# Ledger of designs, part 143: VHH binders against p49116

Target 1, 238 residues: p49116
Amino acid sequence: EGPLLSDTHVTFKLTMPSPMPEYLNVHYICESASRLLFLSMHWARSIPAFQALGQDCNTSLVRACWNELFTLGLAQCAQVMSLSTILAAIVNHLQNSIQEDKLSGDRIKQVMEHIWKLQEFCNSMAKLDIDGYEYAYLKAIVLFSPDHPGLTSTSQIEKFQEKAQMELQDYVQKTYSEDTYRLARILVRLPALRLMSSNITEELFFTGLIGNVSIDSIIPYILKMETAEYNGQITGAS
Key: E = the ipSAE of ESMFold2; O = the ipSAE of OpenDDE; V2 = 0.75 times the mean of E and O plus 0.25 times the DockQ between their complexes.

## First folded at step 10 (VHH)

Design x35 (framework vhh_ozoralizumab_d1; at its last look DockQ between E and O 0.01; V2 from the best seeds 0.00; counts 0 for: pae E 15.3 > 2, placed apart)
Fold by OpenDDE, look of step 10:
Structure x35 (fold): chain B 238 residues (1-238), chain A 119 residues (1-119)
Amino acid sequence: as target 1 above (238 residues)
Amino acid sequence: EVQLVESGGGLVQPGGSLRLSCAASGFTFEDYGMYWVRQAPGKGLEWVSSISGDSSYTLYPDSVKGRFTISRDNAKNTLYLQMNSLRPEDTAVYYCATEFYGEGPLDYRGQGTLVTVSS
């Protein structure tokens, strides 16, 4: 078997909706988030090892980790997305909801804390100056997590995760040989991903577009989308 | 429309060999992993093998590992299963399946081809 990831998996180019509105609206935010979600899922689908696991296992994995993958994607694409601006817009929209007394104090706190955690995570990744290879491997490690409930083929998933970890280790050792503890520093960021609520992420980024439909429910449809259709979606051609 | 057509099944003696083929159409074949599954008489579906789009990864259950080999020709949109050292317990209808995701398991598979291993 070859390496888990190739150079093709390092490329992670998000195309934003065009044109960018003067004031970020819910539609723009949701469209941007959707593109990132699609990119993330189809990135996973492009991994040969992922393909080999089978659709049931693959679907289960993505359902289990989509929020983590999405969050890593936010961090990786933060500049292209103008994530800080998006988050500010989200907060602004949230303020409107607060003024209308649509949210409880506890819910407001939860949502704001989530936004802060997202921002802090992305800032921490930027501070570490995570490169494209490292992001790819981190996403793979997150994707091939065997510890989610309800997964089958956990032994094989674990093997793929270990392979991702080893390849990351080798890459870091080779590329950042003078930074002995870089691997540890970047891996220690992963637990922060699991502190983030998928429900809140969904509400912040997707409810304006998909309404009451859950990301979990649409994952199979996203994964089965043809590459050509996906590319068309990214470029806005369809 | 996704279409999968299996062929190559037949009657073989124990220890014999057989090569199954699956012709695929209706999707970009090379972009998807492919699988073989089988259903023995009176039993449920059993996973037999998987292969990635670029063939760099192949997976087998212990029941067929070392005996079966999955391969593909993307130029021909064809999936293969080379079965060696066949056993009576390998008797089943074999289906090829694609990596398309749906609400249920194995939403996309062909009509199957019967493999009978008997002396």
Scores: ipSAE 0.142, ipTM 0.600, lowest interface PAE 2.1, mean pLDDT 89
Fold by ESMFold2, look of step 10:
Structure x35 (fold): chain B 238 residues (1-238), chain A 119 residues (1-119)
Amino acid sequence: as target 1 above (238 residues)
Amino acid sequence: EVQLVESGGGLVQPGGSLRLSCAASGFTFEDYGMYWVRQAPGKGLEWVSSISGDSSYTLYPDSVKGRFTISRDNAKNTLYLQMNSLRPEDTAVYYCATEFYGEGPLDYRGQGTLVTVSS
C-alpha cells in the first residue's frame, strides 16, 4: 500500500562536531560516529513499515543490522566525515603500536583486514556514484532482513524487503535507463556488509565515548528517544 | 591513471620554511579528502596532516601543530603543505595521499619529495 519510502527518507545529512580539533583524537572520532549512529536510528524509526512491526521486533531487527546500516552511512557520508583521514590516522597508530611492541601482530592484522574491507566497500560505492535514493533503498533492504535469528514477523519483514528491492529496481531503471547493469552492480555490494565485524566497528569508532558497552545493549534506549533528543545527539547539542 | 606528484622539497636550515605542492590527476579531486604523510630515514610512515574535500576540516598531530598548515585549491587540483619553524626532526620524504578506499587508505600516494632540515 503505497511506497515504502517517501522523499523525506532520502534526506540523510550528517553534521560534524565543531570546532574541528587541531589534531585527530578519540573523542572527535567517537562523537562523529555517534552522530551517524543516531542519524541512522532516527532514519529507521521514521519509516512507517518499521513502525508497524512493533517495539520488540524493531529492537531485534536493529540489533541484528545496526552495523550494516552504520557501514552504509559511513559510505554515504565518507566525504563529510573525512573518513579516509580517520582511517589513515588509525592505520598509522596501529603500525606504530606494532613497532613499539604494544599490540600483538595477530590483533593488528585482524583490525587492518577489517579496515581494508571497509575501504573497499566505500570505494566501490563512490565509484558507482550511488545517489541518495539508492542509498535510502539499500538501507531499507538491509534493515528489513528477515533471516536474522530471533525475529518475529519474518514473513512481513520479507515482504517489506522485497518491496524495497522492487522500488530500487524501478528507480534505477527509470533514472539510469542507459545503464542496463547498474542495479546488478549495486546489489552485488550488499554481501560485503555481512562481513563487517560489529566488534571491530565498536573498537574503531565507539570506544572513547561509549566505553566498553556494546551498541547492541543500548539500542532499545536509542529507539525510545524523543525526536528532540535524537536531534541533540545527531548535532551534539543536549 | 591516478597520479599524485609532490614538489617543493629541499634543504633548509632549522627555523626555516617550505611549501610543498601536490598535483593531482586521474580522479575527481574535490570529491576526496587528501593528506600528507612522511617517512624519516629508516622509519615507518607518519601521518602529518589531512584536509577534507571541501576544506571544511583540517587535522594535525601534536608533532606539527601550529607549524604546518594544509590547504587545497580544487580549481587547480592541487594540495599544499606550508611548513614553518622546521626542525631537524622534520627531515623526511613527504608523500601526498588521497582518501581512495582501495586496498588501504595509503594505497594511492605520490613518489614523494625530500625535505632536509640541517644546519
Scores: ipSAE 0.000, ipTM 0.172, lowest interface PAE 15.3, mean pLDDT 79
ESMFold2 (binder alone), look of step 10: mean pLDDT 82; pTM 0.826

Design x36 (framework vhh_ozoralizumab_d1; at its last look DockQ between E and O 0.01; V2 from the best seeds 0.00; counts 0 for: pae E 19.9 > 2, placed apart)
Fold by OpenDDE, look of step 10:
Structure x36 (fold): chain B 238 residues (1-238), chain A 119 residues (1-119)
Amino acid sequence: as target 1 above (238 residues)
Amino acid sequence: EVQLVESGGGLVQPGGSLRLSCAASGFTFEDYGMYWVRQAPGKGLEWVSSISGDSSYTLYPDSVKGRFTISRDNAKNTLYLQMNSLRPEDTAVYYCARHYLGSEYPDYRGQGTLVTVSS
């Protein structure tokens, strides 16, 4: 068996919709988020270990961790996405909703806290100066998480997760040999992902496109997307 | 149209070897993980082996681990299953199938090839 990830899995290039509007509207935000989601799922599909697990397991894994993968993607692509601007736009939109009494006080608090958690997480990752390899391995660790309810082949999933962890460890040790605790600092960020609500993420980034349809329900469709279709969407041809 | 055609089945003695082939067409073979399943008489489908698109990963259940080897030739659009140290309990119809990577559910599989292990 070869390594879990190769250099091809390190590349994670998000192409934003062009041109960027003067005012970030819901469509632009949702389109950007969709591209990131598709990229993340395509990335998962490109992993040989993922390919070997089978359809049901693959779908279940993605359903279980899409929010975490998406969030890692946000962190990784924060600059390209102008994430701060996007989040500000989302907040502004929420303020409008507040003024229209569309949201309860409790819901507003939950959503604002979620935005804060997203921002803090991304900022923390930026402060750590996480590189492309580290992001790839972190995504793999998140993807091959055996602790989600309802998963099959958990033993195999665990093995792949361990492999991801080992490869990350080796990479960090090799690349950042003088930073003895870098691995620990990186890994300790992962629990923050589990604190984030997939429902709120969905509402913030995807409601404009999918309406009342859940990301969970469309994941199989996204996974069925042909490479050509995906490429077309990434290049803006669709 | 996706098509999978298994071949190589036959009668073998216990301890013998057999190599199965699966010819694939109608899709970009190298983009998909592939797997073998088998169905013994009166039993349900049993997973036998999986291989990734680039052959980087292979998976086996304990029942065949160390005896069976899955491989593929992407240039020939062919999946293989080398079966060694065959046992009577390996008697089954063997099917090759394509993993779900941008395809319709359920996974595609062929018509199967019969493997009989008997003295």
Scores: ipSAE 0.000, ipTM 0.232, lowest interface PAE 13.3, mean pLDDT 88
Fold by ESMFold2, look of step 10:
Structure x36 (fold): chain B 238 residues (1-238), chain A 119 residues (1-119)
Amino acid sequence: as target 1 above (238 residues)
Amino acid sequence: EVQLVESGGGLVQPGGSLRLSCAASGFTFEDYGMYWVRQAPGKGLEWVSSISGDSSYTLYPDSVKGRFTISRDNAKNTLYLQMNSLRPEDTAVYYCARHYLGSEYPDYRGQGTLVTVSS
């Protein structure tokens, strides 16, 4: 009956660790990325359609799409995060590893290709001046993707994705009526997200996580966190 | 397996009309939005029209708005594009597609249908 998203889902405010160190390091990068990840998962959790799917489906869905959702978040928050500076610091670290011969040439190529794809994606989104409503609907389209293996309730997920797409189409038509091809240009950007590697994203942004954990393994815990605990993790408050 | 079969293309004079059809099978047609896209020789893909699963929403770019009408018949699993006031720049291969976010957007399963507008 009602819209899939409301104005509360358009707000996506990332707060960076303070103070910013003079030289970026793994700890700052990991904390910044962790804040974006938690913000993205809190965003998904807040959607009534997502809540209606149930805990097991929620976990499966986020496990399937967290990297795509995170990548959209990087593009949306690139200025706040100073993403270009973070990526430059990561490249410098990789150059040191190459010089010391600590990584295989094939792995380094994979990581550099991923960084390049990420930079291209973020630049293309900035060139289109994607607004907060468009990002919210794009994130919903990515979140409610029925094509991932192992999902249950795929027909309901498909219906939610169609609703997100229709609401995006209506928004773009009304807001950008002068730009006939805007919807198509936006949608053509999305396939790049499926080509982003979760493993490489973890290496780029989450190397400072304690222990031998993957993002996939912690998703159920993040989705169960109370709002106060979640806000403490995001802002550094107890 | 998803199958989309386009038909109804042909040669028409400028100002003429054509009606394209897309026969769909292998999925629950009424649950999906559908769209038309076209590709002129040597050019990229251009979005032409979209329609929701229940036909409640339709969208058109300015290049075809007022001349083209998308419709669907869910009982026949068929998508249509009525093209009026055709121009030489409408010459292209026309493809129908289901709303899909995979790595190959839009998703093509057939050869498309050629529309040629010339004197």
Scores: ipSAE 0.000, ipTM 0.109, lowest interface PAE 19.9, mean pLDDT 79
ESMFold2 (binder alone), look of step 10: mean pLDDT 83; pTM 0.839

Design x37 (framework vhh_ozoralizumab_d1; at its last look DockQ between E and O 0.01; V2 from the best seeds 0.00; counts 0 for: pae E 12.4 > 2, placed apart)
Fold by ESMFold2, look of step 10:
Parts: sequence; structure tokens; C-alpha cells
Structure x37 (fold): chain B 238 residues (1-238), chain A 119 residues (1-119)
Amino acid sequence: as target 1 above (238 residues)
Amino acid sequence: EVQLVESGGGLVQPGGSLRLSCAASGFTFEDYGMYWVRQAPGKGLEWVSSISGDSSYTLYPDSVKGRFTISRDNAKNTLYLQMNSLRPEDTAVYYCATEFWDSGPLDYRGQGTLVTVSS
């Protein structure tokens, strides 16, 4: 019955692989993106409301929204990641793929449109100077979305989303009291997240994963492995 | 009201050069990526080049790579396309376009400028 998020859920510290190479390559990009993905999943699992929904609902929620959480993470961490430099390296890779006839013209159009959409989303968030509390609440609103297909417990998920929206509203009104329309300007950015293709995000950021592994397929494993380690600690060691 | 106005087209010999311009108004130009598309007579739209809002990223298909250069001047709200080594196959109406986050591709484009490459 307390707040949906605490101050521990505001902390979102991304650590980049070290050292940053002079010439970016697919390995560095994929490792950087994997760290952001893991950080995002760990963040979601740490929320008591998420834990209360049960394992099957948890998996369904994260499968439905992982790309939106990842995109919010890219915007939040754009400076520390040097995202503009990473996107430049990806664009250069696309030119090489055209040269070797590895991508169709239709596919490159799709990928280019996705890169443009991502750039404009991150620019709009930077222009608003979205802070860490606001990002945390936006991620919660995205995570507890009841309108994704295939979800169960949608009335409880809706209640959690409403609570995240109320906490964001209270925070913005308290912290930015002189800016009457800040909340509205923030919330109108969220529909753009639904337009991001998880398939293209995998191609842009996760091409270096061992094998051809979809993010959707590993989500249950990551969620269950942390649960298994947690259960092992609760039962104690001899 | 978003407006895009292309200029700089004309008749040129094969091997020649032209520079196209696109004057933009009605939106915050530097916040959005821009691109050029073209349409040859009786054919569909073909993507020609793209540039990010801060000019950090450019992209070209093989058909024009090495011959065309996209650039922008955000202080003047102007997009450019430098076209070198022009070929008869480059004959088309050239459009500049932008894409907003909440809109599909090609939702905003100008009226175009005609480039004719012929001896």
C-alpha cells in the first residue's frame, strides 16, 4: 500500500565496457547494449508490485515491453553511452552491408527510419531535461501497461499503472511547480515508444550475441535465473 | 504549418553537377532528421539520402554513394544535396522530406524540383 517506487528505483547507473575502443565495433556495441538490457530487467524485477504479479505475468509483461524499457534506457543514458557515436558506427555498418549486397533496399529503409525515430525521441527527451525520477516513473508506466495483447491480471496491472501516473504527477507538481504543462509534455512522448520495432532494435544493438538469439526467447531465462539464485539464498547454505 | 521548398534543379549534361536546396519552416529544423527522395517519370519514390538533425549521421544507397553529398545548415533552416557525376538515370523530381516521431515515413515533403540529365 506504500509508494510504487522508492528512491532505490530511481538509481539507474550504466557502466560502459572499458576501455572505449578508438574504433567502435559490433562487439563493443552489443556489450554496451546488453549491459543496458540487464540493468533494465534488474530494475523491473526489483519493484515489489512487479514481484506481486507472479512469475507468468512477469514474463508476459517484460516480453511485451522490453523494447520500450530499453529505448527509455537509451534516452536516459545517451550521454554516458555516447549514443550518437554508437549510432554513427551503426550507420557506417549499414553502408558496408549495402556494398556487399547483404541488405535489401526495403530493409535498409526500415532500419534508417528506426534510427531517425530513435534520434528524435532521444533529442526530445534531452530537450525536456527529463530527470531520473521522471524516467523511473515513465518506465513504470510502460512496464505496467494493461493494454498489451496476451496479458492476464489486467485490472491489477491497470491499478499499478494508475499509481505510477499519480506518483509522476505528484513529483512533477512538487519539483517543477512553475511549469504547468510539464506533465503533459512528458506524457505525449510515450506513444512513440510503441512505434519502435523490437526486431530492428535486435539488429542494431544485439547482432553480436552468440548465435541468433532473440531477446524475447531469453527473457524467461534471465527472470528465472535471478529467482533461482534468490531462492538459494533464502534457504540458506550449510 | 510545416513547409519544405526545394530549389536548384535544372537541365545538366551527363557528368555535370547540381546543388539542390530545401528551405524549411514551421518546425524546429535541428530536432529532426531530413532526407531526399526522387521520382523518375512514371516510377515510384526512391530514397536518395538521409542526414540526422545534428549532421552526425549520413546514409546513401549504392546508386548514388560517392557522387551525392547531403548536408544541412541548421542556422539557416536549409538542407542541401550536392550531386556530382550526374547520369541520365538520375533524371527525376527531387523532394526533401522530414519524419516526425508520431508520423509515418514521407508524411511531410515539398513540391519537388526537377533535375534533367540529358545530352
Scores: ipSAE 0.000, ipTM 0.220, lowest interface PAE 12.4, mean pLDDT 79
Fold by OpenDDE, look of step 10:
Structure x37 (fold): chain B 238 residues (1-238), chain A 119 residues (1-119)
Amino acid sequence: as target 1 above (238 residues)
Amino acid sequence: EVQLVESGGGLVQPGGSLRLSCAASGFTFEDYGMYWVRQAPGKGLEWVSSISGDSSYTLYPDSVKGRFTISRDNAKNTLYLQMNSLRPEDTAVYYCATEFWDSGPLDYRGQGTLVTVSS
C-alpha cells in the first residue's frame, strides 16, 4: 500500500463565485458554501484509500463528518472566501430575521453561539498557521473516524485513520522539528469540530440554495458527480 | 453513458486459475475506484475486490484474500481480476462495477461473466 495522502491531496483550491457582489446576498453565500462542500467531497473521493472502501462506507463516512470537513475547509479557505465578511453578512441576515420575529430567542442564541464557535475555530487555526499538508492530514483523520455510529468496516477505517495520524506525525516532525508539541497543538483542535451542529451549519450556509433538502441526502449524488461536471460548475460553465 | 463489459469467464477445475477483464467506457476511468462483485446461483451479490484509481490500494474479503488479485490498466480503461486456486464456491457470475453497496442495487455494472468451478 502507498501513502494515504500524496502531494496531490495537499492542493485545496477553492474558486469563489464571480463577480463578488457589493453586498453579500444569500445566494452568493450558499453558492460559495456549495463550492466548498463539493471541493471537500471530491477531495475525499480523490483519496485512494477512500476509493477502495466502497460507496456504502464512503457515503456513511462523509455523512458522518461532512460538517467537520466543511468547517476545516472554511478555516483553510478563510482568506479566499473572505469568511469574516461572509459571517458578518450571515449575522446581518439573521438580525433581519430577528426583527421580523421569525426566530425564537433560544434559537437565536444557538445560531449566534455556533457562528462564534466557527469564528473562534478558524481564528485558532490561523493562529497556529496550519499549512496545506497539515490540513490535508487533519481532514483525513476526520474523514476516517471509526467512532461514528452505524459505520461498517470500522477496523479498516481505523487503520486508515492511524495511517493519517502517522503520516501527519512524520510530516510535523520533519517540517517542524524544533516545535516538539506542534502535533499535539494541532490535534487538540479537532474536538472543537465535534461541538458544532451540522444542522445549524446547514441552515446558515445552505438553506437559501437547497431549501428543505438536506446535505445528508445529496452527499451520495455529490460523490457520484463526474470531475468534469464539478470543474464545469467551478468555472461557471455548467 | 457508463459502459462496462466483463469477459474471461469459463469452466475451470478446482485449483485452476482464471483471469477476468472488464472494459470500461463513458467515464474518466482513472478517477474512480473499481470493484468486482459476484453472484452465485441463488445467492445475493458478494463483494470480491476493490482497487483505487491509482492502484495504490486494494482490498479483499477473507473469502478470496490470497487467491484473487485485482489490477487495472488505466491506459486501456481495463480492470482485471486474477483468480487463482479456484474453488467450487467461487462459482458465480462476476461483475465489474464503478460502485459497490453492501446493501442495495449496484447502479453501474456490466452484464457479467460466468465462472464455473467444477470437477
Scores: ipSAE 0.543, ipTM 0.822, lowest interface PAE 0.8, mean pLDDT 91
ESMFold2 (binder alone), look of step 10: mean pLDDT 80; pTM 0.818

Design x38 (framework vhh_ozoralizumab_d1; at its last look DockQ between E and O 0.01; V2 from the best seeds 0.00; counts 0 for: pae E 16.0 > 2, placed apart)
Fold by OpenDDE, look of step 10:
Structure x38 (fold): chain B 238 residues (1-238), chain A 119 residues (1-119)
Amino acid sequence: as target 1 above (238 residues)
Amino acid sequence: EVQLVESGGGLVQPGGSLRLSCAASGFTFEDYGMYWVRQAPGKGLEWVSSISGDSSYTLYPDSVKGRFTISRDNAKNTLYLQMNSLRPEDTAVYYCATEYWDSGPLDYRGQGTLVTVSS
């Protein structure tokens, strides 16, 4: 067996919708988020080990971890997508909803806390100056998580996760040899991902575009898209 | 339209060998993992082997590990299954499958090829 990841998996280039509106609207936010989601899922699909697990298993994995992958993607692409501006826009939209009494006080609190967690996570990753390789391996570790309920082939998934961890360790030791605890500092960020609600993420970034359709339900369709279709989606040509 | 056509099945004696082929069309073959599954008489589908698009990963259940070898030729859009040390319990219709998804939760698979292991 070859390495879990190759240099091709390090590349993670998000193309934003063009032109950027003067005022970020719900459509722009949702489209941007959708592109990131597509990129993240097709990134997973490009991993040979992921392919080898089969559609039932790999689809289940993505369903289980899409929010974590998406969040890592937000952190990685924070500059390109102007994440702080997007989040500010989302907050503004929420404030309007509050004024219209569309949300309960408890829900508002939950949503605002979620936004805060997202921002803090992305800031923490930026402070650590996580590079493309490290992001790739972290995404792989998150992807090949055997502890989600309902998964099959958990032994194999665990092996892939261990391989991802080992490759990350080797990379960090080689690249950051003088920083003995870098690996630990990086890995300790992962638990924060599990504290984030996929439902709230979905509501913040996707409801305006997909309505009542769940990300869970469309994941199989995203994964089945041909490369040409995906590229067309990314470039806005479709 | 996705099309998978299996071939190479037949009658073999226990301990014998057989090589199955699967011709694939209708999708970008090299971008997808491929699988073999089998269905014995009166039994459900059983996973037999998987291979990644670039062949860097192959997976087997314990029931066939060490005896079966999955491979592919992306230039020919063909999937292979080399079966050695065949046993009577290997008797089944073997299907080539891909993770390509049109609709529903099931992978595409072909019409199958019958492998009979009997003395």
Scores: ipSAE 0.207, ipTM 0.627, lowest interface PAE 1.6, mean pLDDT 89
Fold by ESMFold2, look of step 10:
Structure x38 (fold): chain B 238 residues (1-238), chain A 119 residues (1-119)
Amino acid sequence: as target 1 above (238 residues)
Amino acid sequence: EVQLVESGGGLVQPGGSLRLSCAASGFTFEDYGMYWVRQAPGKGLEWVSSISGDSSYTLYPDSVKGRFTISRDNAKNTLYLQMNSLRPEDTAVYYCATEYWDSGPLDYRGQGTLVTVSS
């Protein structure tokens, strides 16, 4: 078959809730994050190779990698989201929780370390000036990761990942022909995504939206949404 | 005027150890992550390890995990790679690199140091 991704898979346009409130709040943060999550899931659904794996494999893949895809999306959309302002608002909320004895000191340390790692990742991607094609291929490499436990069709997933890697290499060599080592600099950033905790991501961006239901448990529903239902969820959480 | 200088490479027998150093200048070293990559002759670059600016986290691929240790001394602006249990497949030119970037057109990467693991 033809290329793994086409130009239509490069487009990744996040629309923020409007108007932006004077003071960021949990509802705005959760709605913004939900829009990014649904955009990321339906981006994955649009890929013919992903569709070819079948619904059960698709669900397993997205369950395994949704946090990594979400984190790549945060980095790609950090400016349009005003992510630094969102993270500052979250830190202020955490300080209030300490004052009211609602969280343990160990938990706060874990969450602050995660925020710092997220900021470092997003800053490094911005400093590398990762373009939209490179993001699309990086997301595909992350999506088609055969290493996650419980996957079926692992050999086919690995073949798709290898194809994504080859297409990224070809794109970088063509587009950045005078930067021989750009591919290595880009790929070195991917292991940091495995450091991101899905549980902490849910606490930072999705608290209260799903009640006590994890994003992992709603992935099958998100992937099966019809277009009209999907558009409604863009403005609301789960 | 970013400069990175690797040293400590050499010829070593399988199972041996080496410690690589990278002297950094021209940027605020402690504010930026650093990493090691390597290139075997005729091959592309392979990521070897990464460390955050304050050393709060380190990362390794499976190929070196448990054998290699990255560290840094921010007072000396120096990055290190301790390589233990070396194997012939570790033979490569090793480069240190920085996550620091400005608007300049050039890569901020050292000249490299050769590690040869023979037999």
Scores: ipSAE 0.000, ipTM 0.168, lowest interface PAE 16.0, mean pLDDT 80
ESMFold2 (binder alone), look of step 10: mean pLDDT 83; pTM 0.839

Design x39 (framework vhh_ozoralizumab_d1; at its last look DockQ between E and O 0.01; V2 from the best seeds 0.00; counts 0 for: pae E 15.4 > 2, placed apart)
Fold by ESMFold2, look of step 10:
Structure x39 (fold): chain B 238 residues (1-238), chain A 119 residues (1-119)
Amino acid sequence: as target 1 above (238 residues)
Amino acid sequence: EVQLVESGGGLVQPGGSLRLSCAASGFTFEDYGMYWVRQAPGKGLEWVSGISGDSSYTLYPDSVKGRFTISRDNAKNTLYLQMNSLRPEDTAVYYCATEFYDSGPLDYRGQGTLVTVSS
C-alpha cells in the first residue's frame, strides 16, 4: 500500500467569519466553531483509508473521536481563531451566568476546569511548534483509534493507526533529524485529549449557542454532505 | 513530592532479557505519558521508549523496536520496560521520565537502574 496521508491532507486552513465583531459574541463563537467542525469532518472524509472502512464504521468512528479531532483543530488553529480571546469571552459569559444565578456552581466548576485543560493543551502544542504534517498525522492517530467499544473492522483500524504512527515517525526523523526527542514529546501529549469532555465542548462552543442539538446526532448527516454544501458550511457561504 | 524509582537492572548475557520497573508517586500517574531514557558510559541521554497514559500509543526508536516493549499498570502506578535480545550496546543507566505542564522535557526522572550486557 501507499502512504496513509498525502499533501492534500496537510492543508487545514480555517477562514473566520467576516466581519469580526468589536466584541466577541455567542453567534460569532458558534459560527467559528462550526466552521472548524465541518473542516475537521471534511478532512476525515477525504482520507482514502477512512473511506475504505465503510459508512457504518465511519459514523461510529467519528462519533467516538470527534471531540479529539476538534480539540486538535482548536490547537492547530488557535492563532487564526484568536482562541485565547474566545475562551476569555466564554469565561466572561460564565461569570455573567453566576451573577444572574443561571447555572449551578458544580456545572460552572466543571466548565472552568475544562477551559483550563483546553488552554493547557493548546499552550503545550504551541510550545512544541507542531507543524501541519505533524497535526495531520496526530489527527489520523486519533481518528483510527481501535479501542472504542462497538467498532467493527478493529483490526483494519489498528493497521491504519499503526501506519499513521509509522508515517509520523518517518516524517519527524527526516524533517527534524537534529531533535532526538521531538517524536516522543509529540506523542505523549495525546493522553491530554482524554481530559476533554465532548458534552462540555458542545456547551462551550455549540449547544449553549444553538440549543439542544448534539454533535453525535448530526455526524451521519455531516459525513454524507455534498462537497458544495461542505464548502458553504466551512466558509459560511449559503 | 513527585518520585520515580527505577529497578530491575543488573548483569545479563548478550541475547538475554530483563524487565525494568518504575514506581511512580506524588502525581496522578494515569494522566501523564511516560518514557524511558538511557545513558551509556560517555554518551548523552538517549530516549528508548514512550507510552501514553492509557497505553493507547507506544513509541520506539529503530535501535530497540522489536526487542523492547514498554507497558504500564495504572492500578499499581508502575511503568515497565521488557528488554529482550539484549546486546552489549544496550549497556546503560536506564531512567523513567515524565513531562508535566510548565516543566521542560526530562525534568522528572529517577536515579536510574544500571543494565550491563556483557560476555
Scores: ipSAE 0.000, ipTM 0.242, lowest interface PAE 15.4, mean pLDDT 81
Fold by OpenDDE, look of step 10:
Structure x39 (fold): chain B 238 residues (1-238), chain A 119 residues (1-119)
Amino acid sequence: as target 1 above (238 residues)
Amino acid sequence: EVQLVESGGGLVQPGGSLRLSCAASGFTFEDYGMYWVRQAPGKGLEWVSGISGDSSYTLYPDSVKGRFTISRDNAKNTLYLQMNSLRPEDTAVYYCATEFYDSGPLDYRGQGTLVTVSS
């Protein structure tokens, strides 16, 4: 049996919408987020093991972990995305909502804390200087999580996760041989992903584009989208 | 034990300024967003301002926007509220908190500091 991931799965290149406006508007934020989401899901789809699970099972997996994958993607693409600027723009929009008395104090706190958690996570990953291979394996570990409710083929999913973990371990040992605890340091960041609300993420990054449609509901369509079609949309050459 | 100690309140004339401080201990201050809330006599708790752990984000309700400025010094475990252009309606006990709920009590807040705006 071959490796779970290949070098092709290490590449994770996000193309941002062009041109970048002087003031980031909701549309730009949503478009940027959507591109990242699509990239993340199509990355998952490109994994042979993912395909081997079947359409129903792999769709369920993505539904369960899209927020975590998305968040890892944000961390990985933070510089390209100018994530700090995007988050600042989101905060500005939040401030406007507050002024319009659209949010309760409870909601303000929830949203604000979520943004902080997201930023902290991304900063922590940057501090660890996570490389492309490590991100790929971390995403695979997150993707092949057997502990989500309602999943089928959990035994197989677990095997894939273990394989991802082993490959990560081998990579870290080989690449960072002098850093004995690097593996532990990067793995310990994964629990933070589970603390982030998918609903809040959806509201902050996607509401302006998809309206009242949930990410959960569009995931099957994204996964069925042809790669060529997706690439065409990204490059504007559709 | 989590402790929050507010200070800096007092009597001030309308249009005046005050700076409140909140000394925090018993937790990793920088890991928490912090809030100022106030309670006027006979009224419920009102959210006044919020700041993220790294101070990158600040939020204000319309009632204090442009007049109040929240800030923090994580090295000193201290939260601040600069209040300018004070109005009689700003009269209240001010609390710093790590938690704020519209429907419930503040889980982590101090004894508060009284701000009285009166001519």
Scores: ipSAE 0.110, ipTM 0.596, lowest interface PAE 2.2, mean pLDDT 89
ESMFold2 (binder alone), look of step 10: mean pLDDT 80; pTM 0.809

